# VHH binders against p49116, part 206

Target 1, 238 residues: p49116
Amino acid sequence: EGPLLSDTHVTFKLTMPSPMPEYLNVHYICESASRLLFLSMHWARSIPAFQALGQDCNTSLVRACWNELFTLGLAQCAQVMSLSTILAAIVNHLQNSIQEDKLSGDRIKQVMEHIWKLQEFCNSMAKLDIDGYEYAYLKAIVLFSPDHPGLTSTSQIEKFQEKAQMELQDYVQKTYSEDTYRLARILVRLPALRLMSSNITEELFFTGLIGNVSIDSIIPYILKMETAEYNGQITGAS
Short names: E, the ipSAE of ESMFold2; O, the ipSAE of OpenDDE; V2, 0.75 times the mean of E and O plus 0.25 times the DockQ between their complexes.

## First folded at step 15 (VHH)

Design gx36 (framework vhh_7n9e_1; at its last look DockQ between E and O 0.65; V2 from the best seeds 0.00; counts 0 for: pae E 6.6 > 2)
Fold by ESMFold2-Fast, scan of step 15:
Structure gx36 (fold): chain B 238 residues (1-238), chain A 119 residues (1-119)
Amino acid sequence: as target 1 above (238 residues)
Amino acid sequence: DVQLVESGGGLVQAGGSLRLSCAASGFRFEDYGMYWGRQAPGKGREWVSGISGDSSYTAYAESVKGRFTISRDNAKNTLYLQMNNLKPEDTALYYCATESYSYGPEDYWGQGTQVTVSS
């Protein structure tokens, strides 16, 4: 059987809303995040192994891991998104909220810890200079996680995850042959993704666009979109 | 509109074989994953097998691995399920599905094809 991912699955091109506003606002942040989420879902759906598992399994996998995929996407697209600028704007807003007592101190602390973890993750990935092939396989490892509660076909999912791990190992050993410990440095970054709250990610990036609807509830509809509909969301055309 | 029409079911003795077909229309068949599901008497719907749009990947429920083979003919817009060494436990209404429709009762509109395996 062929490789789990083809060259087409390595390409991951985010198209940002244009023009970028002079001052960042909730609408721009939510639109940018939604485009990345839609791109990530379309990427997953394009994988032949993922297609073969069936709609119910696909929905369950993505519901379980969307925050991990989204965070990897943020790290991969950090420059295109000007993510550091977005996060700095959010931090300034939170610091002003503390001064005006608009939010509880415990909630602000929780959100600030999340932002710090996100910044550290993205900085770690940038310092490692993770390439497009490595990102594609890390996303595949996260996507084909057999250990989420309620999954069916767990043995098949585990097999696909192991194939992703093997193909990543083969790629890194061949491409970065002089760096004996590179794979280990990359893989130890993954546990941090599971420590990040999907609820806080949703609050920070999706409140303005999604409203009161959870990402969990919208995932089945995003996965059912045809390529033209995904492209419409990405380019802002319908 | 998406339309799926299943055929090929029937009565067969344990150890026998059947080949199911699903004729698809209303979408670009080659661009979408296709699936077989079944509903046995007294049980909920169960996923049986899936195949990618390009046929490069297949997946099977553990209960049918080694006995069933899913395949497709994109030129004919047809999905197949070759069922070998059938068991009484395989008795069910078999239906096909695509990425653009769910396995839920509200989303199924085809009649399916009945497979009955005698002991």
Scores: ipSAE 0.459, ipTM 0.773, lowest interface PAE 2.4, mean pLDDT 85
Fold by ESMFold2, look of step 16:
Structure gx36 (fold): chain B 238 residues (1-238), chain A 119 residues (1-119)
Amino acid sequence: as target 1 above (238 residues)
Amino acid sequence: DVQLVESGGGLVQAGGSLRLSCAASGFRFEDYGMYWGRQAPGKGREWVSGISGDSSYTAYAESVKGRFTISRDNAKNTLYLQMNNLKPEDTALYYCATESYSYGPEDYWGQGTQVTVSS
């Protein structure tokens, strides 16, 4: 009955590993990406509507949309992350692999196209000056997608997505009243998220993950481990 | 440690009502979502209904919408399920569980309470 999101769900502050190394290596990139992933999972878990759907549904939703949430997070945090510098470092590592003949030409083309699409998406979001409220509602729209196979509560999930869409519409109309087409311009960016490959995102940002397991296979563990009382004490949160 | 204890099950005729309770202890109840599940003989577990920690959101399986009402009393650490207009297909062992991100889900399933609806 209440709003889907509150002001606490708008706050999305990423803290980067410190200090930033002179040479961006795989460890810095993976740690930075991991912090964003955990922040995104923490955000999703804090939503009351998400909590009401139950553990099996929650895991299924996050497995299906983690790459889209992560990509929205990259766009939102692109400046604090120095994302353009990270992507340049990744491209340089790829060029070295080409010279050493370690990767196929077709794979390199696929990865480079993904990087270009990611940069274009982030630039388009920056050009629109998407604010924190708009990002929060876009993430909710992506999270509560009812069209994934195997979901058990699709009607309720659809209602939550519709509520996120209505609240975004209300926010944009109130906050940007002189920009009649802002909502439409924001929403036309969402289909690009479905074109982002989770496999390539793992290669770009999560190389060096122990065991090289897929992110969707570890999501149940990430959801459980992040909120443990022990981990909260490590971060200084009481 | 976390404990969940269900009660309120029993034998009831079709069209009747029951109210299930789940007493929770060992964690900050108000911080976590809770849900009811059920398991009929020979079938897998079915999610029935869920409620957010602050009760601001509830969700229901299509098979029980309009007939079942989930609620919680955070002062008493208790979860409830009001079950009205019961049907024989509602016969199952009912479990409460938490959608806790601080503890493993396997530790949060209770022993269950049997609901049997006769025709």
Scores: ipSAE 0.067, ipTM 0.595, lowest interface PAE 6.6, mean pLDDT 82
Fold by OpenDDE, look of step 16:
Structure gx36 (fold): chain B 238 residues (1-238), chain A 119 residues (1-119)
Amino acid sequence: as target 1 above (238 residues)
Amino acid sequence: DVQLVESGGGLVQAGGSLRLSCAASGFRFEDYGMYWGRQAPGKGREWVSGISGDSSYTAYAESVKGRFTISRDNAKNTLYLQMNNLKPEDTALYYCATESYSYGPEDYWGQGTQVTVSS
C-alpha cells in the first residue's frame, strides 16, 4: 500500500467570507465555522483510505471526531480566520446573553472554560509551530480513531491510524531531525481535543446558522456532497 | 443519471466461489470510492467491502476478510468482488454503491444480484 496521505492532503486552505464586517456578527462567525467544517469533512473524504471504509463507517467516524477535526482546523487556520477576534466576538455575544439572564451561572462558566480551552489549544499549537504535514497527519490520527463507541471495522480503522502515526513519525524524523522529542510534544496535544465538548462547540459556532439542527444530523449530507457543490457553496457565500 | 448494474450472482455450494461485477455510468467513476453491500433475508443492509477511487486502498468487513477481494477497472467503469470460500451466511442480495449526488442521506446503489450459498 502507498502512503496514507499525499501532498494533496497537506493543503488545507480556508476561504473566509468576504468582506469581513467591522463587527463580527453571529452570521459571519457561523458561516466561517461552517466553511471550516465543510473543508475538514471533505478533506477526510479525499483520503483514499477513508473512501474505502464505506459510508456507514465514514459517517460514524466523522460523527465521533468532528469536534476534534474542527478544533485542529481552527488551530491550523487561526491566522486566516482571525480566531482571536472571533472568540472575542463570541464572548461579547455571550455577555449580552448573560445580561439578559438567558444562561445559568454554571452554563456560563462551562462555556467560558470551553472558549479558554480552545484558545489555549490553538495557542499551544502555534507555539509548537505545527506545519501543514503535521496537521494533516494529526487530523488523520484523530479521524481514524478506533476507540469511539459504536464503530464497526475497528481493526481496519486501527491499521489506518497506525499508518498515519508511522508516517508522521517518519516525517518528523526527516524534517526535524535535531528535535528528538518533537513527535512526542505534538502527540501529547491530542488528549486536549478529547476534553472539549462538541455540544458547546456546536453552540458557539453553529447555532446561529443551523438553528436546532445538530452537526451530527447533517454530517451524512456534507460527506455526500459533491466537491463541485462544496466549492460552489464557498464561492456563492462570498 | 447515476446507474449501477450488478451481475455475477447465483447459486453455489458452501466453499464455492463467485465473482460479482458492477457496471457504473453517469458519473466520473475514478473519482469516487465504490462499495459492495449486501442484504440478507430479514436483515438490514450490511457493508461488505470498499475501494478507493484510485484503488490504492481497500477495506473489508471482518466477516469477509481473507475470503473476498474487491477491485475495480476504471477504464471499464466496473467494480468487482471476488468471493471465495463462500458460506451459507453470505447468502444475500449484493449491491454496488457509491456516494449520493444529492443532499439526501441515501447512497446510490443498483438493483443488486442474488447470491445464494447452500450448505
Scores: ipSAE 0.807, ipTM 0.911, lowest interface PAE 0.5, mean pLDDT 91
ESMFold2 (binder alone), look of step 16: mean pLDDT 84; pTM 0.850

Design gx37 (framework vhh_7n9e_1; at its last look DockQ between E and O 0.61; V2 from the best seeds 0.00; counts 0 for: pae E 3.8 > 2)
Fold by OpenDDE, look of step 16:
Structure gx37 (fold): chain B 238 residues (1-238), chain A 119 residues (1-119)
Amino acid sequence: as target 1 above (238 residues)
Amino acid sequence: DVQLVESGGGLVQAGGSLRLSCAASGFRFEDYGMYWGRQAPGKGREWVSGISGDSSYTAYASSVEGRFTISRDNAKNTLYLQMNNLKPEDTALYYCATESYSYGPEDYWGQGTQVTVSS
């Protein structure tokens, strides 16, 4: 078998909505997030191993890990997205809701903690100076996680994950030979992704766009998008 | 118009072999992953095996791994499933299908070909 990932899978270029508004409204945030989500899913779909698993398994995998993929995407695209500004805007919008007594104290705490976790994760990844190859392999490891409940073909999924891990190891060893512990430092960041709530992520980044529709419910449709449609979505030409 | 036509099914004894074929038309075959599924009597659809568009990767259900081999000929727009060491539990209607793409709400699959394995 050839490598799980090729150089084509390393490219992960997010195009932001233009123009950037002076005030980041909910629509801009949701559109930006949507583009990242689409990019992430399209990336997954471009992996031959992913294609080989079939529709049901593919959908199940993405449903299980979309939040993790999305978060890795946020980290990877943090500069292009001006993520700090987006998160600040989200907080400001939340403050308005707080003032209007629309949220319980407990909910406010949960949401704020989630935002903090997102920021901290992205900052940590930036500090590690994760490159495009490492991100690609990390996303693959996350994508091909066999430990999610309800998955079928877990043996195959595990094999793909192992291959991703091995390729990452080889890459890190080759590229960062002077840093013998880099792989470990990178991999220990992955558990942080599992601590993040997909529901809160969905609420923060997508409710303004999809309303009461869940990311879970639209994943099959996103995965069915053709490249042309995807590109159109990225450019805002939908 | 997407069309998938399966063939090669039949009655075989346990331990026997069959080779299924799926002729595809109406889409760019090489651009899409393909997979085989089956539906046994009284059971739901079950994924059996898949192959990437470029044939670089294959995948198998645990129940058929080591016995079945999926392949494709993109020049002929044909998907294959070599089935060896067949078991009675492999009895099912086998169908080929595309991976999800935007030209329909559902994956496209053929009418299927019946595989019956006797004890």
Scores: ipSAE 0.804, ipTM 0.910, lowest interface PAE 0.5, mean pLDDT 91
Fold by ESMFold2, look of step 16:
Structure gx37 (fold): chain B 238 residues (1-238), chain A 119 residues (1-119)
Amino acid sequence: as target 1 above (238 residues)
Amino acid sequence: DVQLVESGGGLVQAGGSLRLSCAASGFRFEDYGMYWGRQAPGKGREWVSGISGDSSYTAYASSVEGRFTISRDNAKNTLYLQMNNLKPEDTALYYCATESYSYGPEDYWGQGTQVTVSS
């Protein structure tokens, strides 16, 4: 077997919807987030090790980790997405909900704490200057997590995660040879991903005019999608 | 239409070998991972082995690791499973499936091919 990831898996090019509306609205935010989600899921599907695990295992892995992959994607693409502007628009929407008394004070506090944790995570990744190779391996480590309940191929998944960890270590040591603690500083950021709520992520980024659709329910369809159809959906050409 | 046709099963003594084939049509075979599964009488389905579209990665259930070898020939649109050192507990109906057209493996495998390993 060769490397777990090749250079083709390092490329992660997010394109934003055009044209940019004068005021960011729910539709623009949802389209932008949907593009990132599709890119993240099809990135996972392109990995040969992932392809070898079988459809039931693949679906289970992505259902378990989609929010973590999405959050890594937000951090990686924060500048391209103007994530700070999107989060500001979301906060303004929350303020309108407070004035209209549509949400409980406890829910609003919970959502604002989540936004703060997301901002903190993205800022910490930017301060570490995480590069595209490092992001690719972090995503692989998150994807091949063997400790999710109900997985059928745990030994193979663990083997692939260990390979991702070793390849990240080799990359960091060669590329950042004068910084012997860089790997440790990178890896200590991963636990924060487990604290991100998938339900709040759905509310922040995926609540559109269609209502509350669980991302968990659409993952099998995204993974089944043909490459040509996927490319059309990502560009908005359909 | 996606079609998967398994062959190569049969009766074999314990310790023996068989090679299974799966002829695929109706999709771009080289673009998708492929898998073997098996179902013994009265048992649920068990994933056995998988291979990536370009053959660069393979995976095996722990019960068959070291004894079974998955491979594919993308020029012939054919998936293979070489089964060595067969045991009675390997007795099952063996079927192939594809990762792209299966969120229900039963929908994308044919009649399967029976492997029976005698004591």
Scores: ipSAE 0.323, ipTM 0.729, lowest interface PAE 3.8, mean pLDDT 84
Fold by ESMFold2-Fast, scan of step 15:
Structure gx37 (fold): chain B 238 residues (1-238), chain A 119 residues (1-119)
Amino acid sequence: as target 1 above (238 residues)
Amino acid sequence: DVQLVESGGGLVQAGGSLRLSCAASGFRFEDYGMYWGRQAPGKGREWVSGISGDSSYTAYASSVEGRFTISRDNAKNTLYLQMNNLKPEDTALYYCATESYSYGPEDYWGQGTQVTVSS
């Protein structure tokens, strides 16, 4: 078989809905996050190995890992999104909220801890200076995770994950030949992604969705979009 | 208007071979992944194999891996499934599906072709 990813799969360009407003609002944050989610799903659909698994498996994989893909996308696009400014605005809003019952206080703490974990993850990736090829392979490793509950065809998924791991290793050893332990430093960052709550990600970034629609519910519809529809959603072009 | 027409099924002895075909029309065949699924008597629908639009990648259910080979001819808008070393448990209605027009094993656009394997 040829390589798992081609040069076209390394390109990951997020177009923001507008210049960042002086005052961030739920609509701007939700639209920006939605564009990143659409770009991430379009990216996954463009991978021939992913296409080969079939739509039932594809839907199950994306439902299991969308939060991990989204978080990697946030790290990769942090500068373009001005993510630190978005997170600071969210933190300020939460700190200004008044809560009287214990359960509400516990939820706020969970959200604040999630924001801290997200900042730490993005900072660690920035410090490692992760390049576009490395991000593409890390996303592929996450996408082709055979160990989520309820998945079928796990042997094929595992095969594609192992291929992603091998190609990442080959790339890093070739490109960063002087840095013997770079691959290990990169891979030990991945477990942190699974500690991130998808429910809290939805609360932070997708609050603007009408009718309390869950990401889990819309994934099959996003995956049905044609390339032109994805480009329209991502860039806002007609 | 998407149309998928399966053919090539039949009765075969255990250890034998069959080649299934699926003729596709109504969409840009080369741009979409294609799949084979099956439904055995008294059982739910099962995904069997898939192939990318450019034929660079294939995938198989563990039950058929090493015995079945999926392929496609984009010039002819045709999907194939070469089935070798057939077993009685491979007895099923076989149907093809495409990426853009099916989101689950319940939504197939083909009518299917029956494969019966006797011991």
Scores: ipSAE 0.583, ipTM 0.832, lowest interface PAE 1.8, mean pLDDT 85
ESMFold2 (binder alone), look of step 16: mean pLDDT 84; pTM 0.845

Design gx38 (framework vhh_7n9e_1)
Fold by ESMFold2-Fast, scan of step 15:
Structure gx38 (fold): chain B 238 residues (1-238), chain A 119 residues (1-119)
Amino acid sequence: as target 1 above (238 residues)
Amino acid sequence: DVQLVESGGGLVQAGGSLRLSCAASGFRFEDYGMYWGRQAPGKGREWVSAISGDSSYTAYASSVKGRFTISRDNAKNTLYLQMNNLKPEDTALYYCATESYSYGPEDYWGQGTQVTVSS
């Protein structure tokens, strides 16, 4: 049966649009986020167990968990993205919108609470110094979640999730043998991902998408892209 | 300010049971993982059990697996440890703890509750 993930699945390299504009704008933030989303989808598609579930099932899995995968990707790539700078620009825009009476106070409160949750999550992952192997297995645990509504093949999905959990445990126990609490610290952070609204993530990072298309609606298209198209989205090459 | 207050410890015979409680305040309890640790006289702190904010993940040290059960009641801001088939080597001061998910200290520990198991 072999391992769920290989060393190639540990590599997760985001290439940012360059140059960074003098003033951050919706287009740059959306392009950066889109590259991370495409990188995350390409990562998932490269896993043999994921492909073994069949196209309909694996598409449904990603549609259910893309926000969790994306958020883990934001944490993993926070330094490369200058995520703190992006979030500060978003906060500044929201505060300006309050001053100009363009957005309701209740909506701004919801969005600000989401940003604070996201910042706390990314900071907790940074403090734990989560490595590439740990991120790969955390993404696999999230990806192979059998408990989303409407899924088929839930028994096989659960088996892959259990395999991901076991391989993470083996890795952490070997690599961080002196830190008895490390695995527990890492695992207890995962449920927070489900408390973050996919609608608010979409509003914060993907408002620049042409035609106001939802992320859920484009997932099947992204998963069907050829490798060259993925490379184009990740690196900005045509 | 984060506050954790343990209770439920006591003296019990080997093979007996105890249920520990930890009352939490000063943070959104449901958003944070919680764990139990213990410290026997003259020894360092030992991790015992962990639970995620929504109870979907639980973990146990090998020394207590199958005998102890961690649970939480988020409506009451309370963490529990059900201890069955207690052994003399379980004698320790038991602490509940949480890690800050914010920019604060990494761990918060309560004052502890003493568990003594006689042979």
Scores: ipSAE 0.000, ipTM 0.193, lowest interface PAE 17.7, mean pLDDT 81

Design gx39 (framework vhh_7n9e_1)
Fold by ESMFold2-Fast, scan of step 15:
Structure gx39 (fold): chain B 238 residues (1-238), chain A 119 residues (1-119)
Amino acid sequence: as target 1 above (238 residues)
Amino acid sequence: DVQLVESGGGLVQAGGSLRLSCAASGFRFEDYGMYWGRQAPGKGREWVSSISGDSSYTAYADSVKGRFTISRDNAKNTLYLQMNNLKPEDTALYYCATESYSYGPEDYWGQGTQVTVSS
């Protein structure tokens, strides 16, 4: 059966659009976010266990967890993305929207709460100094979640999640042998991901690029892409 | 291209009613919260009412609460504002907009429809 993840699945390298504009705009934010989303989905589809579940199950799993994978990716790539600068720009825009009466107060509150939860999550992961192996296994744990409504292969999904949990435990205990409670501190961060609204994430990070199409609608297409087509999307090829 | 077209405004006497419509095109209407705003001559923009994409949530400004009702028909890509017991202070240009976080001049604002309430 072998390990759930190989060393190739630990490598998670986001290539940012260049050059960075002098002033952040929706296009740059959306292109950056889209690259991270495509990288995350390519990462998932490359896992042999994921492939073994079949196309329909793969689509259902990613539709259910893309926001959790994306948020983990934001935390992992926060430095590369200058995520704090992006979030500050979004907050400034929302504050100006209050002044200009562009959005309802309730909607602004919902979005601000989402941004604060995202900042808290990323800060907690940074404080814990989560490494590449830990991120890979955390992503696998959320990917192989058997508890989403409408799933058909729940027993097999649960086995893969348990395998991810076992391999994470083995890694942490061997690598951080002096820190007896590290695994517990890491795992208690995961429930917060389920509280992140996928609709608010989509609006904040994907509004300028997705246009008239939802993330849910493009997921089956991305998962069916040939490797060459996928590489074209993440590298900006025509 | 995203387009919002308001209609239904006009001249009405105090205590009267009007129904505004906003026809939306160029985006997945059901995926976006929508709102109505207004701007009276010489005044800033004022938020009037909001509705979520699935109609499960609505909100109203205190000045219109109990008199105005926001609704939407996602099959027709249309947003509505039913205005009852109109007052002279409701006189304004009424416009519809998406509750999107666009950073540019494309905030998806309509041209507006003028509502004038005579005393």
Scores: ipSAE 0.010, ipTM 0.293, lowest interface PAE 9.9, mean pLDDT 83

Design gx4 (framework vhh_7n9e_1)
Fold by ESMFold2-Fast, scan of step 15:
Structure gx4 (fold): chain B 238 residues (1-238), chain A 119 residues (1-119)
Amino acid sequence: as target 1 above (238 residues)
Amino acid sequence: DVQLVESGGGLVQAGGSLRLSCAASGFRFEDYGMYWGRQAPGKGREWVSGISGKSSYTAYASSVKGRFTISRDNAKNTLYLQMNNLKPEDTALYYCATESYSYGPEDYWGQGTQVTVSS
C-alpha cells in the first residue's frame, strides 16, 4: 500500500505577503495567517489516505484539528513569518490595553496565557531542531486523530494515525540513530496543541477576515472549492 | 459568525429606569468579556460599562457610575444593563460588543437600541 506520506508531502513552503509593512497591522497578520491556513488545508487534501476517508469525514476532521495544524505550521514557518515579531506586536498592543484599564483582566489573562503557550511550543520545536520530515509526520498524527467528538470512520482514522507514528519512528531511528530518546521528546510536545483555544487563535490571527467570518465557517467552503476545481479539470470545464 | 441583538430601549422621563438586553450567538459567550457603549446625537462613541466572562470584574464610565449596573447570564447568552436615575444626557443609541484583544481596533458589536430621556 506504500507509505502514508511521500517526499512531496515534506515540502511545506509559505509565501509571505510582500513587502512587510513598517508597522504591523491586522490585515498583514490576517493575510499571512490565511496563507498558512490555506497551505495547511491544501497539504492535508494532497494525502491519499485523507482523500480516501471521503468529503464528510475530511470536513469533520479538519474542523476538529485546524488549530493544531495551524499551530504546527506556525512553529514550522516561524522564521519565514517573523512570528516572534508578530507576537511581540500583539503583546505590545495587549500591554497598552492593560495599562489603559479598558479591557477585563480575565480576558487579557486568557489571551496572554495563549500567547505564552504558543511561544513556548514554537521555542521547544526550534530547540529540538525538528526537520521537514518530522513536521510532516507530526501534522499527519494530528490530522488523523480518531478521538475528536462526533467523528465517523474512527477505526480507519486510527489506522492512518498508527501508520504515521510507525513511519515517524522509522525515520527518526534511521536519521537520528545516536539520539535514543528523540522520538519521545518530539511526541510529548503534541498534547499541548489541544490546550490552545481555537477562538483565541481566531482573535489573534484572523480578525481581518471580511464579514465576521469564522474559521469553522470557511473550512467546508475551502475544501469544497478544491474538490470543485479538481472535478472541473477532469470534465474539461473552464 | 458573531451576532449581537440589543433590545429594551425606549422613551423615559428623567429619573426613570430601563433595562437593556443583548442576545449573543455564534461564539462561546462565557469565554469573552462584554461591554456596553453608546453614541449620542452628533457625538462620538462612548464606552459605558464592561464585564468579564465570568462576571469577576465590572467597570463603569464615571458618567454612569452608581446609576447603571452591568450583568450577564451565561446560560442564556445574554448581557444586561440596568439603567436607573436616567438623565437627558443619557440619550443615545446603546450597543453591546465583545472585547477584542487582537492587534487592531476591531470589536464585534450589534445594531443598537435607542434610549431617549425627556427632560
Scores: ipSAE 0.000, ipTM 0.180, lowest interface PAE 12.4, mean pLDDT 81

Design gx40 (framework vhh_7n9e_1)
Fold by ESMFold2-Fast, scan of step 15:
Structure gx40 (fold): chain B 238 residues (1-238), chain A 119 residues (1-119)
Amino acid sequence: as target 1 above (238 residues)
Amino acid sequence: DVQLVESGGGLVQAGGSLRLSCAASGFRFEDYGMFWGRQAPGKGREWVSGISGDSSYTAYASSVKGRFTISRDNAKNTLYLQMNNLKPEDTALYYCATESYSYGPEDYWGQGTQVTVSS
């Protein structure tokens, strides 16, 4: 079989809602995050190896790793999103909530710790100057994780993860041949993604969702989305 | 509307072979992954095999790996499953699906094709 990822899978272009409002609001943050989530899921669906696994396996994989994919996407698109500005607005809102006694201090502390972990992760990736090929393979490694509970076809998933790891190694060794330890520095960042709470990510970025709707519950619908419907979601078009 | 029509099932002796076909319509076949699933009497639904839109990647359930081969003909909008060295435990209703649809009864609209393997 050919490479796991093609040059097409390196392209990851987030289109932001325009114009950016003078004062950030929940709607703008939620729409921006939703666009990134939909882009991430469409990216996964475009991988031939992912297509071959079947819908049940695909749904289970994305349900298990969407927060890891989303966080990698935040790091990759941090500049396009003005993520630092979004996080500063969220922090300001949380500090105002403490002032007005609307939320418990313990809850605010948990959310603030999550934001600090996210900032540290994004800063680490920026300092390493992770390129588009490296991001694509890191996303593939987390997508094809065979170790989530309840997964079927774990041997096939493991094969694809190993292929992603081998192709990342080949790329880094050829492209950054004089930086002997670059691959190790990149890979050691991945465990931090599993320490990020998906529930807190939902609260920070997807608070605009109506009712008690979880990202986990909508994943099957996003994966079934036709290309025209998906493009509408990404661009915010009617 | 998307339509999938399975055919090629039948009765076969253990160790025998069958080739299943799935005729697809209503979508750009070459742009979507395709899958074979099965449901044995009294058992749950089982994913059997999948193939990417461009045929560059295939995947198989451990129970069928080495015995079954999935393929497709994008010019004919047809998916195939070549089944060799059939076992009694392969007895099931076989159905095809695309990545845009679940294997669940609420999204399954075909009749499937019955494969029965006698000892």
Scores: ipSAE 0.333, ipTM 0.710, lowest interface PAE 2.9, mean pLDDT 84

